# VHH binders against b0bn94, part 16

Target 1, 137 residues: b0bn94
Amino acid sequence: AEVQQLRVQEAVDAMVKSVERENIRKMQGLMFRCSANCCEDNQASMQQVHQCIERCHAPLAQAQALVTSELERFQDRLARCTMHCNDKAKDSMDAGSKELQVKRQLDSCVAKCVDDHMHLIPTMTKKIKESLSSIGK
Short names: E, the ipSAE of ESMFold2; O, the ipSAE of OpenDDE; V2, 0.75 times the mean of E and O plus 0.25 times the DockQ between their complexes.

## First folded at step 10 (VHH; framework vhh_7nfr_2)

Design m1 (at its last look DockQ between E and O 0.03; V2 from the best seeds 0.00; counts 0 for: pae O 6.4 > 2, placed apart)
Fold by ESMFold2, look of step 10:
Structure m1 (fold): chain B 137 residues (1-137), chain A 127 residues (1-127)
Amino acid sequence: as target 1 above (137 residues)
Amino acid sequence: QVQLQESGGGLVQPGGSLRLSCAASGFTFSSYAMSWVRQAPGEGREWVSYISSSGSRTYYAKSVKGRFTIARDNVKNTLYLLMDSLKSDDTAVYYCARGPWTYEWSSGKYKTYFDYWGQGTQVTVSS
């Protein structure tokens, strides 16, 4: 079970780092430079400066929401798969299977869930990066 | 420091209802998926229910689907489990757990599995 947690953590961390380096960090830099420019207008009201800064944050907020949504979808699918494994283990115990055999079957089921979902990461990553590239300047 | 405090457990008759609450503090609650996990006497922990950070997606173990409802209030930083049609085999200590898997953009940290647990609240179903 610790091995499966580490596998998923490392794979998702690598994907998030890639998306951060290639897309999110640049958007964050643009957001801060845009916001700083909003503060240079000595004639702007407090509300006008606030509105200017809000507009500067929109692309980054959209990008973060998109990545967060895709991560949640991946996490939800994997959680559902592993909860199904727990259901099957409970059914086997109720049917009289030995505890050691049930534990081994549960561990194998969870490992399969992780393996199947990790194979999806490359295509999910490509989709995320393509969607992020379409967000405006 | 992350704190999770469960409440709302008690003794109920079969067929009865309870609502469990979990007060969360010490972290940005709305950024984390949350779960309920239970442990019956002498048994391992069973993952009961899951709710996404926004609350838009939920999942339930087969043993409780259709009877339990998970919900969250991200303003009050509170997780709930509404339990209906309770049976004797629902008797367990119920834990609020943070997770699994949430990424926090401000810290750059990614969390997997359940990293924090409450102290638990006892639910006993008997007549």
Scores: ipSAE 0.163, ipTM 0.547, lowest interface PAE 4.6, mean pLDDT 82
Fold by OpenDDE, look of step 10:
Structure m1 (fold): chain B 137 residues (1-137), chain A 127 residues (1-127)
Amino acid sequence: as target 1 above (137 residues)
Amino acid sequence: QVQLQESGGGLVQPGGSLRLSCAASGFTFSSYAMSWVRQAPGEGREWVSYISSSGSRTYYAKSVKGRFTIARDNVKNTLYLLMDSLKSDDTAVYYCARGPWTYEWSSGKYKTYFDYWGQGTQVTVSS
């Protein structure tokens, strides 16, 4: 189970890195340039400059929220799958199955969950990137 | 390209010590704050320790404070985590991460994230 979890984590990490490089980093650049521009207005009040900077940060904040939301959804789905595995394992134990057998079944079940969900990551990534591309436009 | 590679993990008994290393490449190491983050099986990621770009500032999670020491060698582009008095609860995959990156949220709060991670190194504390 641990190995399987690591697989998913690695895949997710790779996705996050990809999103960061292709989308988030660009948004960061825009945010900084936007903010810098806010600071160049010497006639603006402190409040106005602050509000301007806040507006500059909004897209990136939205991006972070979006990515987090998608990841949470993914994790929730995977968690539900593994929970079913656990439930089955408990049922088997309650039915008098041998512990070793149950463990093997559980591991197999979790492995299947991981495999099934790993296939979703590319699609999820695409969706995230598309959504991020629409932010701020 | 940015690369982070952890090493030094392994099996150790409670009370034992380990030293993790993270080899960094593909970026100006000395310009970035670095962190160690760990994740136990079935658990969320936990921020373990932080070190500023110059190494002048360090922070530790409450759970590891007094036991772990973060350090860096900017000449060798290497991040370290010295782990003493290891406990079973320290069992996790330990990741080297660049960051945190921080920005101000609209509410006045700060959002923190890490932009690059290593593959992690397994640390198992067991009798």
Scores: ipSAE 0.022, ipTM 0.233, lowest interface PAE 6.4, mean pLDDT 87
ESMFold2 (binder alone), look of step 10: mean pLDDT 81; pTM 0.803

Design m2 (at its last look DockQ between E and O 0.73; V2 from the best seeds 0.00; counts 0 for: pae E 3.3 > 2)
Fold by OpenDDE, look of step 10:
Structure m2 (fold): chain B 137 residues (1-137), chain A 127 residues (1-127)
Amino acid sequence: as target 1 above (137 residues)
Amino acid sequence: QVQLQESGGGLVQPGGSLRLSCAASGFTFSSYAMSWVRQAPGEGREWVSYISSSGSRTYYAKSVKGRFTIARDNVKNTLYLLMDSLKSDDTAVYYCARGPFYYEWSSGKYKVTFDYWGQGTQVTVSS
């Protein structure tokens, strides 16, 4: 089922790249400009400047955490599905099924897992982008 | 270079407990989901447990659910498998595996694969 794994990999990778370009990269720019601005306050104490910079980093950190969290949710679902396939395969083997047959069934099952979860990626993407747009506002 | 090294295996009686460890190096451990996979003699590899990169999400094979606990310490770059109520059927070589999911912010890379494995540690459950 390596082909199917590549399929979902490519899809998610494309999504992440899109999110990076459209959202994360912009947030990074804002963070740097914000931080630079903190450093321009000649009357501020070292502590104040540090706190200012920390505040500047907060939105990006939140954004990255959000994306990671959503990815983990997706990955968890896919992992559970795939592991369920493995469970079935094990059961079949224990029941005396032929190894090649079990392998085919496993591959088919995993393929179905990918197919069943691929449609979640656009929805996930939308959710992520919407959420990211709300960060820092 | 990526390295995974399992430890903690051994001989234990039925009903006993073991704790496996996997020391990881050569990569950003906290960016990768990790898994335990086992292989009994004459059988195929069985995906035993999964843990997300952050450790917030875990999943277990039906055969070990309720008995095994997967955990990780991202500061120590170590993966754990707590095995309780061990059965004879748990006898196998246990492998630490990187994956099947990975995303690295610094590189922007995303992967769906078990791309690295340890050498494995033998667990034998026998009276």
Scores: ipSAE 0.436, ipTM 0.737, lowest interface PAE 1.2, mean pLDDT 91
Fold by ESMFold2, look of step 10:
Structure m2 (fold): chain B 137 residues (1-137), chain A 127 residues (1-127)
Amino acid sequence: as target 1 above (137 residues)
Amino acid sequence: QVQLQESGGGLVQPGGSLRLSCAASGFTFSSYAMSWVRQAPGEGREWVSYISSSGSRTYYAKSVKGRFTIARDNVKNTLYLLMDSLKSDDTAVYYCARGPFYYEWSSGKYKVTFDYWGQGTQVTVSS
């Protein structure tokens, strides 16, 4: 159902907001200050200033890539789970089950997918934050 | 302005093959998972296949597994569905869709639905 999908939406949103507030935003602030310092060197060439700024962006880029990779893994697992639910619903329709019965079966299956994957979010969050703390050192 | 345009459908004999293409524009294609979804006459939409944003992970509905192959070209911003060993049951309009599961950094929201669809391309398999 829509309510089960909303549960996972809110949980992932909360996790990413937490990571952004506690880790990513701090890295973004450092990136801007670092970049500003690159522009203060009157002896640097245009290319040297550009390279300096690129180096300032590296920790944030690495952090975002790490979060994106973890989200992609979570997304892929959840998509696979819900495709399995859709297969079961199709099988029930082909076997002659009524639309309401099939809808209830599908909703229950998706709810189990959501429950299983929501239990993984705290561990995923902890691993992300630990990995982010190591970036730049 | 997200746009998805499918092509490559047509009439084919059972056991035949088709290659569907979906040209994507108006968004960073390589950042989004993509799906093929089909709708037979008088039926609801059925999720056919899924591919991750990088292309490293793919999944297929039971009804097409082993016969269809999803692929993407992130340089050409194009999604593909290679359809082999086609059956009469594969007759449907095939849609290219963005999603369903992805995180949108600009809005800070996780999306769990297909948010953009193409116009579809007709595949007809006649015995």
Scores: ipSAE 0.307, ipTM 0.672, lowest interface PAE 3.3, mean pLDDT 85
ESMFold2 (binder alone), look of step 10: mean pLDDT 81; pTM 0.800

Design m3 (at its last look DockQ between E and O 0.67; V2 from the best seeds 0.00; counts 0 for: pae E 6.3 > 2)
Fold by ESMFold2, look of step 10:
Structure m3 (fold): chain B 137 residues (1-137), chain A 127 residues (1-127)
Amino acid sequence: as target 1 above (137 residues)
Amino acid sequence: QVQLQESGGGLVQPGGSLRLSCAASGFTFSSYAMSWVRQAPGEGREWVSYISSSGSRTYYAKSVKGRFTIARDNVKNTLYLLMDSLKSDDTAVYYCARGPWTYEWSSGKFKVTFDYWGQGTQVTVSS
């Protein structure tokens, strides 16, 4: 329960920090330098400068969407696993098992869900970094 | 300020149908997974259904699968629960909730529990 929440939080936080330092920060720097360059053309209209700056933000927005999409995929798998645990717990209650035993079974089932899905985080990290490296090409 | 407001509850006969709505405000609705949770009188909360932030993935508790449908409209910032073939066991206060398992970009933290709840809407299947 609480312990399993902290395990997932710590692992995901470490992955996000790694992706931010190695990939996102560089893209943000590029975005600002790109935006500054948009302001250098003194022949451009106000609208043209604004549109130029908006285009400079696209790669970072794409990067954030990619990370969010991969996190959503991970979240969905974990949610489905815990939903299965809840279904098994309800089946046990309906079959007459005592509440304390059912709670222990549920906690164990959720812990297994977390264990099984923690293995996916390194692979997810690699996929994210590969995808981020291809943005802007 | 995050706010969730449920509506659409009421009294129905067994076998009847209801559509619940949850109006969301104060956050970027399309960025968050949403759930329905219910609480029968004198009992703990029971998770009912989940929908991903995009709406592309849905999951249901075994007790409601095939009878309930979760949906969202990210333009209107509204979450729905379409309830068919209602049974007396479905009598409960129904809450919409944000989460679980949501990454919040503004804080840089992964939120692994429901962090916001609505006030609830009563569904009674009887009489």
Scores: ipSAE 0.034, ipTM 0.442, lowest interface PAE 6.3, mean pLDDT 82
Fold by OpenDDE, look of step 10:
Structure m3 (fold): chain B 137 residues (1-137), chain A 127 residues (1-127)
Amino acid sequence: as target 1 above (137 residues)
Amino acid sequence: QVQLQESGGGLVQPGGSLRLSCAASGFTFSSYAMSWVRQAPGEGREWVSYISSSGSRTYYAKSVKGRFTIARDNVKNTLYLLMDSLKSDDTAVYYCARGPWTYEWSSGKFKVTFDYWGQGTQVTVSS
């Protein structure tokens, strides 16, 4: 089911690119400007400047962690579905089914997994963007 | 270049235990989900277990659930498979694979397929 895998890959890639462009990139800019400001405090100690920069980095780190977490959730669901397909394939093989037949069934099953999860991507995207918009505020 | 190297395989009696390791290099290990896949003689490859990039999520094939534990050390760039209560049916070549869900922040790349495999390590369970 390589075609189906490509579909979900492209969809998720598009989502990530959208999130990067609309949210993450802005946060990166803020982080850099914040950090630059930290460095302009000539009265601050080295430790204070370092702590300042760390604080500047926190929102971006949180944002990236959030996106990663949501992607992991999506993958977990898809992986469970796909691995369930593998379990069924194994069972079929153990039952004496022909390899070619089992392969077709497996491909079909995995394809269905992708189809069934594609609709989650827009919802996930919305959730991510909403969450990211609240970070740092 | 991306490299995955499995180790820890060997001969063990039924009921025994093994720990497989996979040393990863050439990529940001912590950004990628990892999996174990095995292939028994005369059979196709079976997806054994998967672990998310952070390690917070895992999943196991029905055949190994309750007996195998997948883990990772992102500091050491190492993937593990703890295999307990081994059975003859667990005899196979075990492969470390990158995927199926990967996103690398540094490159902005996302993939849903296994894109790299190790050479595999032989596990033989026999009395």
Scores: ipSAE 0.192, ipTM 0.592, lowest interface PAE 2.1, mean pLDDT 88
ESMFold2 (binder alone), look of step 10: mean pLDDT 79; pTM 0.787

Design m4 (at its last look DockQ between E and O 0.18; V2 from the best seeds 0.00; counts 0 for: pae E 5.9 > 2, placed apart)
Fold by OpenDDE, look of step 10:
Order: structure tokens, then C-alpha cells, then sequence
Structure m4 (fold): chain B 137 residues (1-137), chain A 127 residues (1-127)
């Protein structure tokens, strides 16, 4: 079960790194340049400059919210799946099943959870990247 | 580097309350679900509570449901566990853990698996 946990976590981390490199990093660059331009207006008031900078940050904030939302959905689904595995294991123990049998059942259940969710990661990644590409247009 | 640091544990009488905190650093806290896991003396690790990255969804073990409340502050990068109506059976080391978790039964004990753990904080419920 631990190995399975690491497997899905590594995949998620790889996805996040990919999104950061291909999408978020570029958006950050745009935000910084935009903000720098705001600061070049020496005729603007402090309030105007701050508002300008806030506008510059809006796309990145939206991007972060989007990524967070998708990760939340993914993690929640995975967590619920594994929790159901736990419940089944407990039920089996309460029913008098042998320990080794319960362990195998649990491991199999968790493995299935991980496998099923691993298959969702490419689609999730594509969706995230497509959505991020539409931000700011 | 990822760091999780628990605090707020201590000695309390049955029926009392405690609030645990977990300070997170080294990662985007708001992007990860978090959980509390506890380990009683001589027992395996027991999942206690789960909270989604935004905090919109929570889950509780049957043993603590209705008594414990998990919460998070993504601005402060802090995870909380409010423990009310504490019982002697709640005596354990309480750990903060990141991400989705798995459960494994081994030798009559249950274990939880996470990618990162805190050092734990001791909670003792005794009259």
C-alpha cells in the first residue's frame, strides 16, 4: 500500500511540475513584467499603481485556483476510494475473516484505487493545461 | 524541504478539550489534502481525520466523529484538530500528514501511509 501511495504521489508531483514549467512559470513572467510596467508610470498615484499590479496578478491567481481545484477533486476521490478499502477491511475483520486474507484484500483494493486514479492523471493534466491556456485571453 | 510540525498536545481530563495545530512549510499547502493520524501505545497508526485542499470536504473516523473537528487555514499554512469530549482511549501521539492516505492491516494493527509526516504531539487523557 505504501508503494502504491508513492506511485500516485510521484505521478501527481510530475504533473504539477509539468504544469508549473509549461504554464504557470510563463504566467508568472507575464505578471512580473506587467507589474514592472505599472511601476514605470511615475505620474500614477500610489492607489493607481497598486490597482495596476493587482490587475497584473489576476490571471496567475485564477490559474492557481484552477490547479488547486483540480488537485482537490483528484485527491478527494483517491482518499474516498482508499477509505472505502479501509472500511471493507474492518468489516471483514469484524466478520471473522483471517488476517492474511484481509490484508490481501486491502492491498488489492488500494492497488485498484491507485491504478484507476493513475489513469485519470493524463486527462486531468490536459484539462488543466487547456484551461490555463485560455486564461488572460 | 517539506516540514510539518505539530503542537498543542498535553495532559487533559476526560471530557476536556484540546486544539492541535500543524505548521506546514516547504510546499504549497493549499494544494494538498491533509490528515491527522494517531498512534496509541502498543497500537498501530489510526486514521483520525481528513480535509481536502480547500477545506470544503472533511472525513472522520467513527471513533472520533461528532467530537473532533478538522480545519485548515491556507493563508497561515496551518492544519488544526479541535478535540472535544476527550476520552481515555484518545490518548495517543497525534501526527500531521500530507496528502491522500492509505490503510494497511498488519499483525492486528492498522497503519496509514502518507508522503510526509510531522514528529507528532502527545495527547494524554487521564483523570
Amino acid sequence: as target 1 above (137 residues)
Amino acid sequence: QVQLQESGGGLVQPGGSLRLSCAASGFTFSSYAMSWVRQAPGEGREWVSYISSSGSRTYYAKSVKGRFTIARDNVKNTLYLLMDSLKSDDTAVYYCARGPFTWEYSSGKYKTYFDYWGQGTQVTVSS
Scores: ipSAE 0.020, ipTM 0.306, lowest interface PAE 5.6, mean pLDDT 86
Fold by ESMFold2, look of step 10:
Structure m4 (fold): chain B 137 residues (1-137), chain A 127 residues (1-127)
Amino acid sequence: as target 1 above (137 residues)
Amino acid sequence: QVQLQESGGGLVQPGGSLRLSCAASGFTFSSYAMSWVRQAPGEGREWVSYISSSGSRTYYAKSVKGRFTIARDNVKNTLYLLMDSLKSDDTAVYYCARGPFTWEYSSGKYKTYFDYWGQGTQVTVSS
C-alpha cells in the first residue's frame, strides 16, 4: 500500500541523511583538503599531483559504493517480500476470492513486510556507520 | 523531464514471443531500479518484473517466472522485457516504471514507490 511504502521511505530517508551528515560530509571535507595539499608540493610533477588527488578521492568513492550496496540489499529483501504478497493476491483472485477481500489481504501482507523490514534499519545503519568509520584507517 | 516510452507490443499467437523495449530519457537511467507492470482490460495493475539499477538482481512475478526475462542496457538507456511462451492471460497493456525502491543520491531521497510511468504498449495474445 502507499501508506506502508511511505513509512519505509521516511525511515530510510532519515537514515541516509544521518549517514551523510555524520560520515559522508566529513569525508568530502577531508577529500578536498587532501586534494589541496597535493597541489602545494613544490617538487611534484603534474602527473604526481593528479595521482595524489586520485588517492585523496578513493575513500569517498568507497563510502558511496558501500552505502549503495547496503541500500540495494535492503531493497532486494523488501522487494522479494512484497513480490510474495503479490503472488498470494494473484492466487486468491484465480481461486475466485472477491476483489475487496483480496485487496485487504494484500495490504495486510505488505504491512507485515514493512514492519519486519523496518526492524532491520537500525542494524543496517550500524553496519554502514561501522564500515564507513573503517575507511581511511 | 523524465520520460519513459514503451514499444514492441503487438498481436501474437499463444506460444509466441515478443520483445518489449522502454527508452528512458531525462534522468540518469543507470542509477535507478526499473520495473515492468501490466494492466489487463478491466483489471488493476499487476507487477510483472523488477531489475536493480546495475542489472545484477532480477525478480519476477510467479505467473511469468521462467517465461519472461527482464534486462537493461545502461549505455543505451533502455529497459527490455523478453516474453516467451505467451498465453492468452498475458494480454495487457505493459508499462515501464521507474522504481520501486530507488536511491537518488542527488536529492538524498530513497523512493519506495513508482514515481514515473510510460504510456504503455499493448500486448494481445489470441489465436
Scores: ipSAE 0.101, ipTM 0.499, lowest interface PAE 5.9, mean pLDDT 82
ESMFold2 (binder alone), look of step 10: mean pLDDT 82; pTM 0.813

Design m5 (at its last look DockQ between E and O 0.82; V2 from the best seeds 0.00; counts 0 for: pae E 5.7 > 2)
Fold by ESMFold2, look of step 10:
Structure m5 (fold): chain B 137 residues (1-137), chain A 127 residues (1-127)
Amino acid sequence: as target 1 above (137 residues)
Amino acid sequence: QVQLQESGGGLVQPGGSLRLSCAASGFTFSSYAMSWVRQAPGEGREWVSYISSSGSRTYYAKSVKGRFTIARDNVKNTLYLLMDSLKSDDTAVYYCARGPWIYEWSSGKYKVTFDYWGQGTQVTVSS
């Protein structure tokens, strides 16, 4: 079902945009200010300035990795659900069910997978925002 | 440009083994989840397996679980499908595909579908 794929994409995009505006963007601003301060030390070597700047980038890198990891976990669960639907559709075809009946059953199964996993997005969002708030403390 | 090139298909006897490879280029391979998808003659495409971008999570369709192994080498930018105990029902064209799910920080989008496909490699199990 193409409609179900769009539903998931829109919901996840909205969640990530919220996390970007509320958390990631602030971390990016702090990263730039931290990096500028590294350049104020007239006694530092080139290598020391580069290392200072790299340390300033660590919190943002950690935040992006955390969000990516949570999205991969969500993706894994949804993909497994969807592949199970495909397995059931293949079983039905092998048992002699008509092609149109099998397609209807498959579409319904995938729609349920999407509905169930979309209900998990608020919880995933809360976990992400709580984890992000601890970075840099 | 993103390119995916499968290889390693061929004719094998039932019970045989085969290793499929997919060479990836034109993108940061380690940032993307990858999948194998197959299509038997006269059938729709079947999602066979997938592997997360890091390789830490894998999944298999029921029809191949226990017999096939998906793997990736993020240094060589190569995706693999190790096929064992092959059956006549495994006869199909096998495609590697990028996706279906990954967040791309540069575009700010969560990709929902397979956005790039290889040309496919034929696997035929017959004797």
Scores: ipSAE 0.078, ipTM 0.479, lowest interface PAE 5.7, mean pLDDT 83
Fold by OpenDDE, look of step 10:
Structure m5 (fold): chain B 137 residues (1-137), chain A 127 residues (1-127)
Amino acid sequence: as target 1 above (137 residues)
Amino acid sequence: QVQLQESGGGLVQPGGSLRLSCAASGFTFSSYAMSWVRQAPGEGREWVSYISSSGSRTYYAKSVKGRFTIARDNVKNTLYLLMDSLKSDDTAVYYCARGPWIYEWSSGKYKVTFDYWGQGTQVTVSS
């Protein structure tokens, strides 16, 4: 189970890093440049400059919220699957099964959870990147 | 340093209610999913409930579904477990744990683990 957990961890980590490099980092740059431009308006009031900067931050905030939301959805699915495995394990224990046997079954079940959800990562990645590309446009 | 401290445990009769709290410090609480895990005497640890970083998503073990409610206050850095209709089988040490899905925007870190645990709080359901 640990191997499978590492597998999904690495996959999601890679996705996050990809999204950061290809989308988020660029958006951060835009935000900073936008904000800098706000500050160069010598005719603007303090309030106007502040509002301008807030507007500059909006796309990045939306982007981060979107990524977080998608990750939460994915994590929720895995959590449900894994907790279902735990439920089965508990049931087996209550039925008098040996601890080692139950542990093996649990590990197998969790491993299957990971395997069954790994294919969602590319789809999730695509969706995230597409959505991020539309932000601010 | 990361710290988790449970409270609210105690002795309660069957059918009673308890509210557990977990005070978190030493990290950006709102960035982490949190969980409650319990361990009954002579048994292994059971994953009781999960809540996402934002609190928008929750999940419960079958054994507690409909009776327990997990919640969080990201302003107060506190995790809660509302336990209603308690049963003798709910007797256990209850732990709050950070995870298992950990993502940090600041560092880009992603891990699948319960990386921190509290000391636990004893819940005893008995007549």
Scores: ipSAE 0.313, ipTM 0.650, lowest interface PAE 1.5, mean pLDDT 91
ESMFold2 (binder alone), look of step 10: mean pLDDT 80; pTM 0.794

Design m6 (at its last look DockQ between E and O 0.73; V2 from the best seeds 0.00; counts 0 for: pae E 3.7 > 2, SAP .68 > .668)
Fold by ESMFold2, look of step 10:
Structure m6 (fold): chain B 137 residues (1-137), chain A 127 residues (1-127)
Amino acid sequence: as target 1 above (137 residues)
Amino acid sequence: QVQLQESGGGLVQPGGSLRLSCAASGFTFSSYAMSWVRQAPGEGREWVSYISSSGSRTYYAKSVKGRFTIARDNVKNTLYLLMDSLKSDDTAVYYCARGPWTYEWPSGKYKVTFDYWGQGTQVTVSS
């Protein structure tokens, strides 16, 4: 059960690091350079400068929200799958199955959840990177 | 460090209602999925309910679906469990727990299990 959970952990961590290095960090740099340019107009009012800076922030905020949303969706789907496994284990105990047998059934159920969701990670990564590219960098 | 403190438990009659609260501190509450887990005397822990970090998705164990509502307030760093139509088999110590399946941005790791638990609050449903 720990080994299967570590497989998911390593795959998600690698995906997040890839997205941060290839996409998010570049957008963060652009945000700061854009913000600095907002300060160069000596004729702009204080409010105009603040609004300019807020507009510079929007693409990065959208990108961060998108990544967070996709991670949340993946996490939630995996949680739903494993909660279903817990329901099945409880049903088995209520039907009189031995605790060791129920534990083995639960571990097998969770392993299937992990396996089913592992191959979704490349598709999720592709979707995230495509969506980030449409925001601009 | 990470602290989770439950409150709101008590004695209630069948069909009654209770509202549990869990105050969270020592971490960025809004970045973590949260759960309620209960333990009846002499039994293992049972995962009761789950709420995503944003609060947008909730899931419930079959035994409580339709009767319990999980909620969170990410401004007050508080997790809630609204329990309605309580039955005697809902008698247990109720724990708030952090997780599972949560990634901590940007330098964190994916947390696959419940890694922090509160002290618990007793709920007793008795006629």
Scores: ipSAE 0.267, ipTM 0.662, lowest interface PAE 3.7, mean pLDDT 84
Fold by OpenDDE, look of step 10:
Structure m6 (fold): chain B 137 residues (1-137), chain A 127 residues (1-127)
Amino acid sequence: as target 1 above (137 residues)
Amino acid sequence: QVQLQESGGGLVQPGGSLRLSCAASGFTFSSYAMSWVRQAPGEGREWVSYISSSGSRTYYAKSVKGRFTIARDNVKNTLYLLMDSLKSDDTAVYYCARGPWTYEWPSGKYKVTFDYWGQGTQVTVSS
């Protein structure tokens, strides 16, 4: 089960790194430049500068929320599947199955969960990137 | 240093209620999903409940669904498990665990594992 979880972790980590490089990092740059521009307005009041900076940060905040939301959705699906495996394992134990047998079944079930959800990662990645590209436009 | 400390366990009669708490420190609590896991004597660990970092998503094992409620206070850095209608089969050591999903922004830490556990708190349901 741990091995399978590592597979998912690695895949998602790779996705996040890709998203960071292709989308988030650019957004961060824009945010900083935007904020810097706010500070260059010598005619603006403190409040105006602050509001300007807040507006500059809004897209990145939205991006963060979006990525987090998508990842949580993915994890929710995987968690439900895995917990279902746990339920089955408990049922088997309650039925008098041997611990080692149940463990093997559990591992197999979790492995299947991973396999069944791994294919969602590319789609999720695409969705995230598309959504991020639309932020601030 | 990441720390998780459970409390609230004890002896209760069947049908009774308990509220477990888990005090978290040493990390940005609001950035991590949390879970409760229990282990009965002679049995393996059972994943009891899951709650997302924001608390917007929860999931329960079939055995506790409808009876247990997982909650969190991200201001107090505390995880809760409200246990109602307790049964003898709920007797176990209950652990709070960080995970199985972690996503820290913008630090770039991402995991799909239970990476930290508390010491556990004993819950005994008996007449």
Scores: ipSAE 0.341, ipTM 0.677, lowest interface PAE 1.4, mean pLDDT 90
ESMFold2 (binder alone), look of step 10: mean pLDDT 80; pTM 0.800

